# Designs tried in a protein design chat: VH-VL binders against Diadenylate cyclase (dacZ). Part 11

Target 1, 269 residues: Diadenylate cyclase (dacZ), of Haloferax volcanii (d4gzm5)
Amino acid sequence: MAALSELLGDLVADVDGLFLFTPSSSHYEQFAETDVPTVVIAPENTVEAETFVELPLQFQNVKDRIRFGVEGAMEQSIVEAGDTIACNVGTFGGDPDSLVRVRVEENMRSGIYDLFANSRADPGVIRDVFEVAIELGKKGQKGEPVGALFIVGDAGKVMNKSRPLSYNPFEKSHVYVGDPIVNVMLKEFSRLDGAFVISDSGKIVSAYRYLEPSAEGVDIPKGLGARHMAGGAITRDTNATAIVLSESDGLVRAFKGGKMILEIDPEAY
Short names: E, the ipSAE of ESMFold2; O, the ipSAE of OpenDDE; V2, 0.75 times the mean of E and O plus 0.25 times the DockQ between their complexes.

## First folded at step 4 (VH-VL)

Design T01 (from S04 with heavy chain S57R; framework fv_satralizumab)
Fold by ESMFold2-Fast, scan of step 4:
Structure T01 (fold): chain C 269 residues (1-269), chain A 120 residues (1-120), chain B 107 residues (1-107)
Amino acid sequence: as target 1 above (269 residues)
Amino acid sequence: QVQLQESGPGLVKPSETLSLTCAVSGYSISSGYYWSWVRQPPGEGLEWIGFIYHSGRTNYNPSLQGRVTISRDNSKNTLYLQMNSLRAEDTAVYYCARLWGDYEGYFDYWGEGTLVTVSS
Amino acid sequence: DIQMTQSPSSLSASVGDSVTITCQASQDISNYLNWYQQKPGKAPELLIYDASNLETGVPSRFSGSGSGTDFTFTISSLEAEDAATYYCQQYDNLPWTFGQGTKVEIE
């Protein structure tokens, strides 16, 4: 076991950094003895790594995990453009089984880290909303595919830039996304038109809000419908983050600053 | 009905860690609202420090981020503030306050405040 | 950060007078502004929220108005108990910030 860990160290001797995604204590110990700078990317720093990047959403797509880790490390000045890193990731079922060599490029600052770490809303709130949208995309609601628009953060400005389509079932309540019963209510109400408005810390401010679709000044892929245009427009005009579930293609997309930052396939989850 | 009461050491030395307690009565801190710390240097204005909300998550003023930790004990209905690397300019009256929410940014109940003096 | 500037820094007036304090934000904050009263040796007390809404239990002589960057706080008929420092506070964007305060003294 010791001889194997020494051989693994030799395989990464020519890289500027080693990125470990959700490592076990055993995996971390094996690499901690190498001379290669090591970065742990995980939901919690359970292994007590000296260099740690918090992973707010458990991305099932390896590419998105690597994008997040690289951008986070660049923002924290752990690595810079021109560096070569090795990413220890699980590409097949089970424990991390692969080393992916990546050259860090400036164009890897895609906004995925910024979407969670530097958004006005709490990263856990953004994560919780993604999880609701992903579950809706996988299962639908009451046997039917549904679309949904969740606007997260900067709720005061969002409410002022919208109008009610129906009575707000959350009026005068203090309930928060992440609570299992509240998540059930969000799924149930997603069958009706309009946006959910969620505060910086996850309070459900409203359901059934109409946001005007507008493509001017919004960088969205062609062919996306009114919910995506509305999400792009509101994030152009406020500091909110928009998370959109498409009824048509079943994908979940996130917008910030009028740009699409992330696209997730719920079937991968 | 709702009452907040701060307590602390009064005097701390530069570079030490400050620990403050806020006892809440008349409302369960785990049931809702946001619970916040605000400070006021003698003769100066108010500065928001941070808050904790029902889930236990926190948000801090960027000017103090990295030095401050806000926590709570739901069983004791009590809030805590820890601040590291104290300097003379951290001398202030420290208040705990109830905040309606991050959407409703109103501080509706305040404790009486506790004076913290940072000096050698 | 959003800077909040109050004017004047202090004023003196007689019981029965009407007094006005202004608060200016460094950027548009819509109506996301509160006003607090702080008497010597006491904690601040919320008087006005959302620029113009009177908090429950607060006397009707207190009022607020304004939107965008310019806000006013008025005491329509000053009472002796109104001697205090008054603070505006924005909650349009984190971090929340307060004005420097206006001290109201009774002559």
Scores: ipSAE 0.031, ipTM 0.539, lowest interface PAE 6.2, mean pLDDT 86

Design T17 (from T01 with heavy chain G105Y; framework fv_satralizumab; at its last look DockQ between E and O 0.76; V2 from the best seeds 0.00; counts 0 for: pae E 8.4 > 2)
Fold by OpenDDE, look of step 5:
Structure T17 (fold): chain C 269 residues (1-269), chain A 120 residues (1-120), chain B 107 residues (1-107)
Amino acid sequence: as target 1 above (269 residues)
Amino acid sequence: QVQLQESGPGLVKPSETLSLTCAVSGYSISSGYYWSWVRQPPGEGLEWIGFIYHSGRTNYNPSLQGRVTISRDNSKNTLYLQMNSLRAEDTAVYYCARLWGDYEYYFDYWGEGTLVTVSS
Amino acid sequence: DIQMTQSPSSLSASVGDSVTITCQASQDISNYLNWYQQKPGKAPELLIYDASNLETGVPSRFSGSGSGTDFTFTISSLEAEDAATYYCQQYDNLPWTFGQGTKVEIE
């Protein structure tokens, strides 16, 4: 028992903060008044924490979840490089069951948090589109893998840098991503060629868009197809975020500023 | 028709906190658009302060980041602006406005504005 | 931040004259520019959106043009009621920013 206590002691020694990932109210209350600042990282601040970092995506990988939370905390100036934090996180679901000691480094600013927090579009819209893409990646359509390209935000400029491949099924419609019915529609139309254009507020502006940005200077990883190139290029020339589902490898990727910022395996999500 | 009406204290002391309200009628603030605050110092131009999305998420001018909070009460259909640590340079007419946020972003409806003077 | 520079800062013209105001952006903002009219003691009113689109209810004597960094606002035939300060505003990138304004006086 002495050895175990020592082990635990080593993990929490000289930490500058305690990060609670998705705690219950009871759990938060238990640890809200520690000797160090407590930060709650969760999809919603249901526990009415004083210091809160939003976690817009459900990361199955604990490392990724922690990194995202830490990056968010850095962006909010809650922590800075050089700080040491204790992260209380759930690894196997339910209440936090793990404690991870993390030294905050500058390289933890991966840009992933920025993808949500500093997007032109509503962060919730970005999230909703990701969820659609992830679900589509998991299930496909009629059992077959599909690819899809979603351009989110700065819709006016995106439309100006694109042309229609066919009639716009969403013309004169006022439907928004995140609506269950609309999400079904998006999935059904995913078989169509072209890109979906979504406004900052989540309105489906158009389907069947052929993006016409210059491909010059776009640096995308080798092996990625035309959808990725188009997504990368359009985000270079606009303030939009591109979310790409690959038909070939089934992965979901996000582009911003002409760069790939995020890669998600839907099966692991 | 959409109408916005600002209200505030008129006079605030330096270092104190400003609290403004904007009553919105003719449209539910939770149904759409971006609801914004804009200020104008006497005899000067316009400065965007920030807005709150219909979803409740906010965005602020970096120049005022850390001092400003925009909130809303959906049940009252009212917007709020809180600004901390007021300075003389914060003296301005404060407007609430609705921002169209689809293809274009323009302020289509404005309140009459409320003058806030920061003075000891 | 994107800086918006208007020219001139002020002008005086007679009824019936054509008036032109320019707005220059510090970077390419495409056509993401609006024009507002503000009369003394009143809130701004939207006249032109997306560089060249006339807002509903706005007289046709008002027009806008331009893209990229240079924009123009024109009153084809000035009326007495047009005495006001006019502002351009970009919405290409946050934070939204306004020009310093152009005061139009009627002789």
Scores: ipSAE 0.109, ipTM 0.641, lowest interface PAE 3.4, mean pLDDT 91
Fold by ESMFold2-Fast, scan of step 4:
Structure T17 (fold): chain C 269 residues (1-269), chain A 120 residues (1-120), chain B 107 residues (1-107)
Amino acid sequence: as target 1 above (269 residues)
Amino acid sequence: QVQLQESGPGLVKPSETLSLTCAVSGYSISSGYYWSWVRQPPGEGLEWIGFIYHSGRTNYNPSLQGRVTISRDNSKNTLYLQMNSLRAEDTAVYYCARLWGDYEYYFDYWGEGTLVTVSS
Amino acid sequence: DIQMTQSPSSLSASVGDSVTITCQASQDISNYLNWYQQKPGKAPELLIYDASNLETGVPSRFSGSGSGTDFTFTISSLEAEDAATYYCQQYDNLPWTFGQGTKVEIE
């Protein structure tokens, strides 16, 4: 107990901070007894840590988890560029079983934290749309690969910068993403072209919206198709977040401010 | 009619924690809207502190990040503000306000405000 | 943060006069601007939202216009009860920010 906390203190004595990802109560108690500043990164602060960063999406990629935690801690002025941290993460299975040493660099402010925080939209709405896109990417629609474009937030500007491709089935409805029935509707309607427009609160505003693809002022990787260009363009011109499922490669990508912020492989989920 | 009523200690010492309560009547806080705190130092302008989404998540002004916590109790229809490490410059009238939010964002109902003085 | 600057900081006018207040944003905020009225010792009250939409119950003599970085608030025929401080507020990006206020006094 005391001996264990002494050993843990020795292992992390030369770092400026300790980052614990989804720790159990026992793991948290062991590390909290060290003199190193400790940050908990998890969906909920169940261990009642003094320094906490909410993790709105359970990233399956360890690099994305670390990137999110570092960016969040920098945003909250907990760590700064030049600091060295130790991250307690799961390498094999769900339990944190490894310590990864990371030097904090300014280029780690990539926007992954800002994608979920610092916006008018509820982070839970963005998470719910990611989960729909990931499920579509894993399962497809009726056994076939599908593509989809979801635009979240700033719906008034998004609607003004788009036009209908078909009658909007949501025009007189009050349905919200995260409802299982609504998720079924989104999967069925993804079969046709166009974007889904979702409000800051998660209300499904429209399906079947045409967004003009434009490369001007959009910073995205070369070779991405029209849905990605449209997502980049609309986020350049509005405060919205675009979540794109590629029919071609099956990956889910997120755009904010005209830039690609995140790339997820649904097969990992 | 919707009414918001703040209450607090009035006088708080530097470095202490401030706890404010906002009782809401005429509307269930769990039914919609965002719920916000705004402060105004004597003779100065308005500063937004933060809000709580209907989901229970919060968003705070970066100038106060790390010192402020907004929470709610849906069963009591009540909002709370907690602020740590108080300084003299935190002296202000504190308002709770209902925030319409989806396409437009505006404060449509305000409490009367409660004066908080930070003094030794 | 988006800085909101109001002009003038104060003015005096007579009942029946037309009064104009301007608000300038440090960056493009589209039409995402509100106007509030605050009387001494009272909480602010919403007058105009979304740059030009009059809140229910607010007299038609109040109006707003503008988009981008430059916004205008007008009282077409000043009444004695309009003596107050007026604030603009942007909601394009967090944190939400207010102008410093314009005090309107009745001569």
Scores: ipSAE 0.622, ipTM 0.812, lowest interface PAE 1.9, mean pLDDT 87
Fold by ESMFold2, look of step 5:
Structure T17 (fold): chain C 269 residues (1-269), chain A 120 residues (1-120), chain B 107 residues (1-107)
Amino acid sequence: as target 1 above (269 residues)
Amino acid sequence: QVQLQESGPGLVKPSETLSLTCAVSGYSISSGYYWSWVRQPPGEGLEWIGFIYHSGRTNYNPSLQGRVTISRDNSKNTLYLQMNSLRAEDTAVYYCARLWGDYEYYFDYWGEGTLVTVSS
Amino acid sequence: DIQMTQSPSSLSASVGDSVTITCQASQDISNYLNWYQQKPGKAPELLIYDASNLETGVPSRFSGSGSGTDFTFTISSLEAEDAATYYCQQYDNLPWTFGQGTKVEIE
């Protein structure tokens, strides 16, 4: 596979690394034993790459995919600010079909990698809550559009900074997000006001919480409703992640540290 | 009753790999909780090594992360600790422990501990 | 890492005495602090969780208090069986860390 490596080598000359996004085994093998450090960014390490960054979600936006891969590589000390990398990404759903040259800069630390990999809550719990919110955004509840507010992680602080709006149906339950039966229950209860509070391990601690954050200065886009404001504010006061489904526009948004980090259109997911 | 019991070599050489086993009874390690390793050098305090969540995900003390692997065998209800590149400073009593982790985190069940001495 | 500093490192007291151990965190950890008892040759045992809550079956002579950075553990009437080393442990941020321990001996 010298011929293919030679052709792409000319295009990627003078880069400090090559990032392959969700490559097939055949595609990856064409770069085996190249002189350029090669990183695979994919949902699973099916090609058995020595250097691998796991994608936790199927990011719709190519930029978000690149953001995640670059930040993950920086966290693993594979690249550093000032490096130039070539990102081989797919734009049409197949094998990687495009090359994007990226200069690594410190300001690329947007928080998208930390949202999953370096959060207080287990990364799988955050993924599971996203999946519930996305499914609810696609299907609604009994055909009705719905909103929902999920506060994930640091549940002790979140419970201390909130009060009940209603009876907590999970009070004596030991149920966890990610269980298909529990996910159905979460969707059923999401049509009423208040927040779900979910522990670092994915336990459903409470429903119907009224959040009472004390922090000021959240960085939330204009035009977002009360769920987004409360969710953003609580993530500045705590180490939690907020995952918010908007009833009005159907988008799912994630907040951490008082900032919106990620926005997903469930219809395009 | 939940019971944990460590086993493994008591004496190992520097640069070798330590392999410890923790047998768990009275609870299935795949059903819940975090399952942890903690060590205590002779005459010193406690150091958290890391845990494995019941789903299989792991988290490690950053000071040890490049040298430590925690794994399990659900069919044998057993936890494992591997530690590479052993040094004399790794001499300690090694405990396995269950971590209660709904949203308060504490070690509610501990093994008896096993002394590991690293010397040439 | 959050540093946990206990004081004193050791103490000696008589049966019936009240003893107090302090634990200071290098940053605000709210009430995310536990206390353990470790007898010689044994694993630690949980006594207090969340700074002040007694674990099930722990005698009422043990108590804890504090929030933020300063925490106190008290044995109100020392008994011979309380000879042990006591540790505080924070769970606010990873890595979870322990105090260096306080050895309590009976005179």
Scores: ipSAE 0.018, ipTM 0.544, lowest interface PAE 8.4, mean pLDDT 83
ESMFold2 (binder alone), look of step 5: mean pLDDT 91; pTM 0.919

Design T27 (from T01 with heavy chain L99Y Y106A Y109I; framework fv_satralizumab)
Fold by ESMFold2-Fast, scan of step 4:
Structure T27 (fold): chain C 269 residues (1-269), chain A 120 residues (1-120), chain B 107 residues (1-107)
Amino acid sequence: as target 1 above (269 residues)
Amino acid sequence: QVQLQESGPGLVKPSETLSLTCAVSGYSISSGYYWSWVRQPPGEGLEWIGFIYHSGRTNYNPSLQGRVTISRDNSKNTLYLQMNSLRAEDTAVYYCARYWGDYEGAFDIWGEGTLVTVSS
Amino acid sequence: DIQMTQSPSSLSASVGDSVTITCQASQDISNYLNWYQQKPGKAPELLIYDASNLETGVPSRFSGSGSGTDFTFTISSLEAEDAATYYCQQYDNLPWTFGQGTKVEIE
């Protein structure tokens, strides 16, 4: 309706930009009738928006979606610190049902966009490893909670800064994360100690690698165990990304550059 | 066997846009690898221009960023290079090359190259 | 950008000689270094990858070594067909960069 489009225009008339997260064609059409510059944030540009930011992982936490969209728009020079935006997001059930007003600040460059878009590994590889970790966190392995450490990208340096704990079952294989069969193998092998090493392209380079835990120069929350320390340390010393599933609390955390960038609750997925 | 074959205009005037094509046979460009462009001015060394990954994602040498676009047509199994604002210093043999991006990586297959002369 | 410096820029040697080319990276690149051979009028060909691994079909007289910032490439017994320019290339970080090349001439 025209009346609804006029109401939407009034609601967003005083903002510098409008951020639409995974909009349907009808949602996009209604907001496109306003004069406010519009940015679409979604896995694919299905609505054919002129300004688009790719969303590589469908974050279930609304704050993570907004953080990603804002940081991506700042990186692409679509918005600047000091701008005010309105974010149309799904608060419950994923359909965009809420409108959140946000003032863009420089401290919103948290690294969440950088983790996917500017990592050495392809964003799809990072996403696929997150999906394995999330699945493993939700279901455990054979009914038991498990921990896991996935090191993604810069595999040559990671291999040189680690040692084998056991025979590498992937020594002569050419298998890639994202393949359903390979994902099953990663879940099965997660019960054993050590890290999985995954290449820039998603090839499984090794299982059962020992990484030395070190807290120096690593910014992580207090109380996290050796897997988190090792993941932080290796990302401090290499261009790799670490994705860690905690056996104790069931959360998945990601590290880049020695810093914890993202924390995900698998039960929300 | 995998083969790469470049083609281009040969001669381009300063300030014009260069368009090059690389036909790939024996392997689907959407199935793997980093598909790259490398250039070499006559009598000089090699300079990496950029790549397009099998997923479609691109990356460019910062020295050429803003002037270069790499694209592909999966149905024709073909790679493209477009470079604008040409100058005499862009005169070079342009190669397309396949690069594997694993924990070991290298340019394992090269086209024969196409000479581009930038002159009035 | 990572700068790759080769030494020498050119050399002349006789068939049967052993020749060594050095490549230095401006920062630690671990083992992420390749060596290529380019004959006049032809495209480069991969000889060595990951600092020391010989590419399939490449003669065993070619070898590579080194790690970190200092790398060497050796031809143990020079053949007439080895007259070419040799390039090192790092793949530790983007942009991928090449050395300036070493021209090997047969006297």
Scores: ipSAE 0.016, ipTM 0.563, lowest interface PAE 6.8, mean pLDDT 86

Design T28 (from T01 with heavy chain L99V W100Y Y106W Y109P; framework fv_satralizumab)
Fold by ESMFold2-Fast, scan of step 4:
Structure T28 (fold): chain C 269 residues (1-269), chain A 120 residues (1-120), chain B 107 residues (1-107)
Amino acid sequence: as target 1 above (269 residues)
Amino acid sequence: QVQLQESGPGLVKPSETLSLTCAVSGYSISSGYYWSWVRQPPGEGLEWIGFIYHSGRTNYNPSLQGRVTISRDNSKNTLYLQMNSLRAEDTAVYYCARVYGDYEGWFDPWGEGTLVTVSS
Amino acid sequence: DIQMTQSPSSLSASVGDSVTITCQASQDISNYLNWYQQKPGKAPELLIYDASNLETGVPSRFSGSGSGTDFTFTISSLEAEDAATYYCQQYDNLPWTFGQGTKVEIE
């Protein structure tokens, strides 16, 4: 077991750090026996790594996982621009089977880590809303593609900057995203126009809110419709995060601070 | 109908760890709301310590970060506060409170409070 | 951190008087401000939420107004039972912060 650890160490001896994504205990132990600083990026620190970055959403896109890990490590001052790292990423949910060498650059601060870790809302709430949007994107509603706009966090300001399109079915209720019954309700209500407004803790504040679309001061790719413009605009004006499911292309996009931070293809999930 | 009741040791020595409990009745703490701790030194104002979401995630006042831990026991419907490295200035009445409201930012109801004196 | 400053620190008034307390935030907090009443030996109680909304069960003589950085709390006709310390609290940004309190005494 020691001889294998020595051989593994030789493969990564010249990098400044090792990034392990969701490693098994045995895989982690092999790399930990090398003298290269090791960072574990996973939903939970089950391997009891000394240096750990929490992964709130299990990104299926390898590039998104690497971007998240690099930005998180830079934020925590684990690595800096100019460092070279080796990223050991797994495909198909197993031990990491691929090695990607990356030179850390300052421009890798894309906001993906901030979207979850430095958001006003609980990172688990952001994750739960992404999961609802991804599921809607994969299955649609009643066999048809649907669009949806979820505004997460800073709910008081969001409500003040919006108006009702219909009676709010969540008025005076105390229900939270992540509850399976509530998730079903969000999917059913998504077939109607308007935004869902969700609090910092995941409480469903409202459905059917009209948000004024605006492209001014918002960094939006060309060709995106009113839901994307509304999501961008509200995040420019509040501390909220917007998660948008496009009915036309089926992609889920996230906005923070008036900028598109993340784009996910639900079919990859 | 939601009620909170704090309990604690009353007197603790400097450099020790404070452990407080807050028994909640009338609502399951894992079902909703945030649950918060707030303290008040004798004759002084109120200072927010931190809260725990119904999900179990926590958030702390940066002034106390690294010294404080908020936790819960869902089976006992009870909240806990641990604070280490106690100093005389940590002497205060400690309250637990539900964070309520449409936008989750107001404290209602509050427990009765428990006085903690830090003295050698 | 957002600093909350109350004025005055204390006041004395007679039953039937109108009293006003102010609260200033060090930055814009919109309307994310609550007012609490704390009687000696008791826990605080919520009176006003979101700057101007009266909590259920709270007497109508209490009112709040303001937005941005300047807020006021008014008791229109003081009762003997209103002797207490009053606190404002912002929840626009973490950490949540309270004013230093205003002690209202009945003469």
Scores: ipSAE 0.481, ipTM 0.745, lowest interface PAE 2.7, mean pLDDT 87

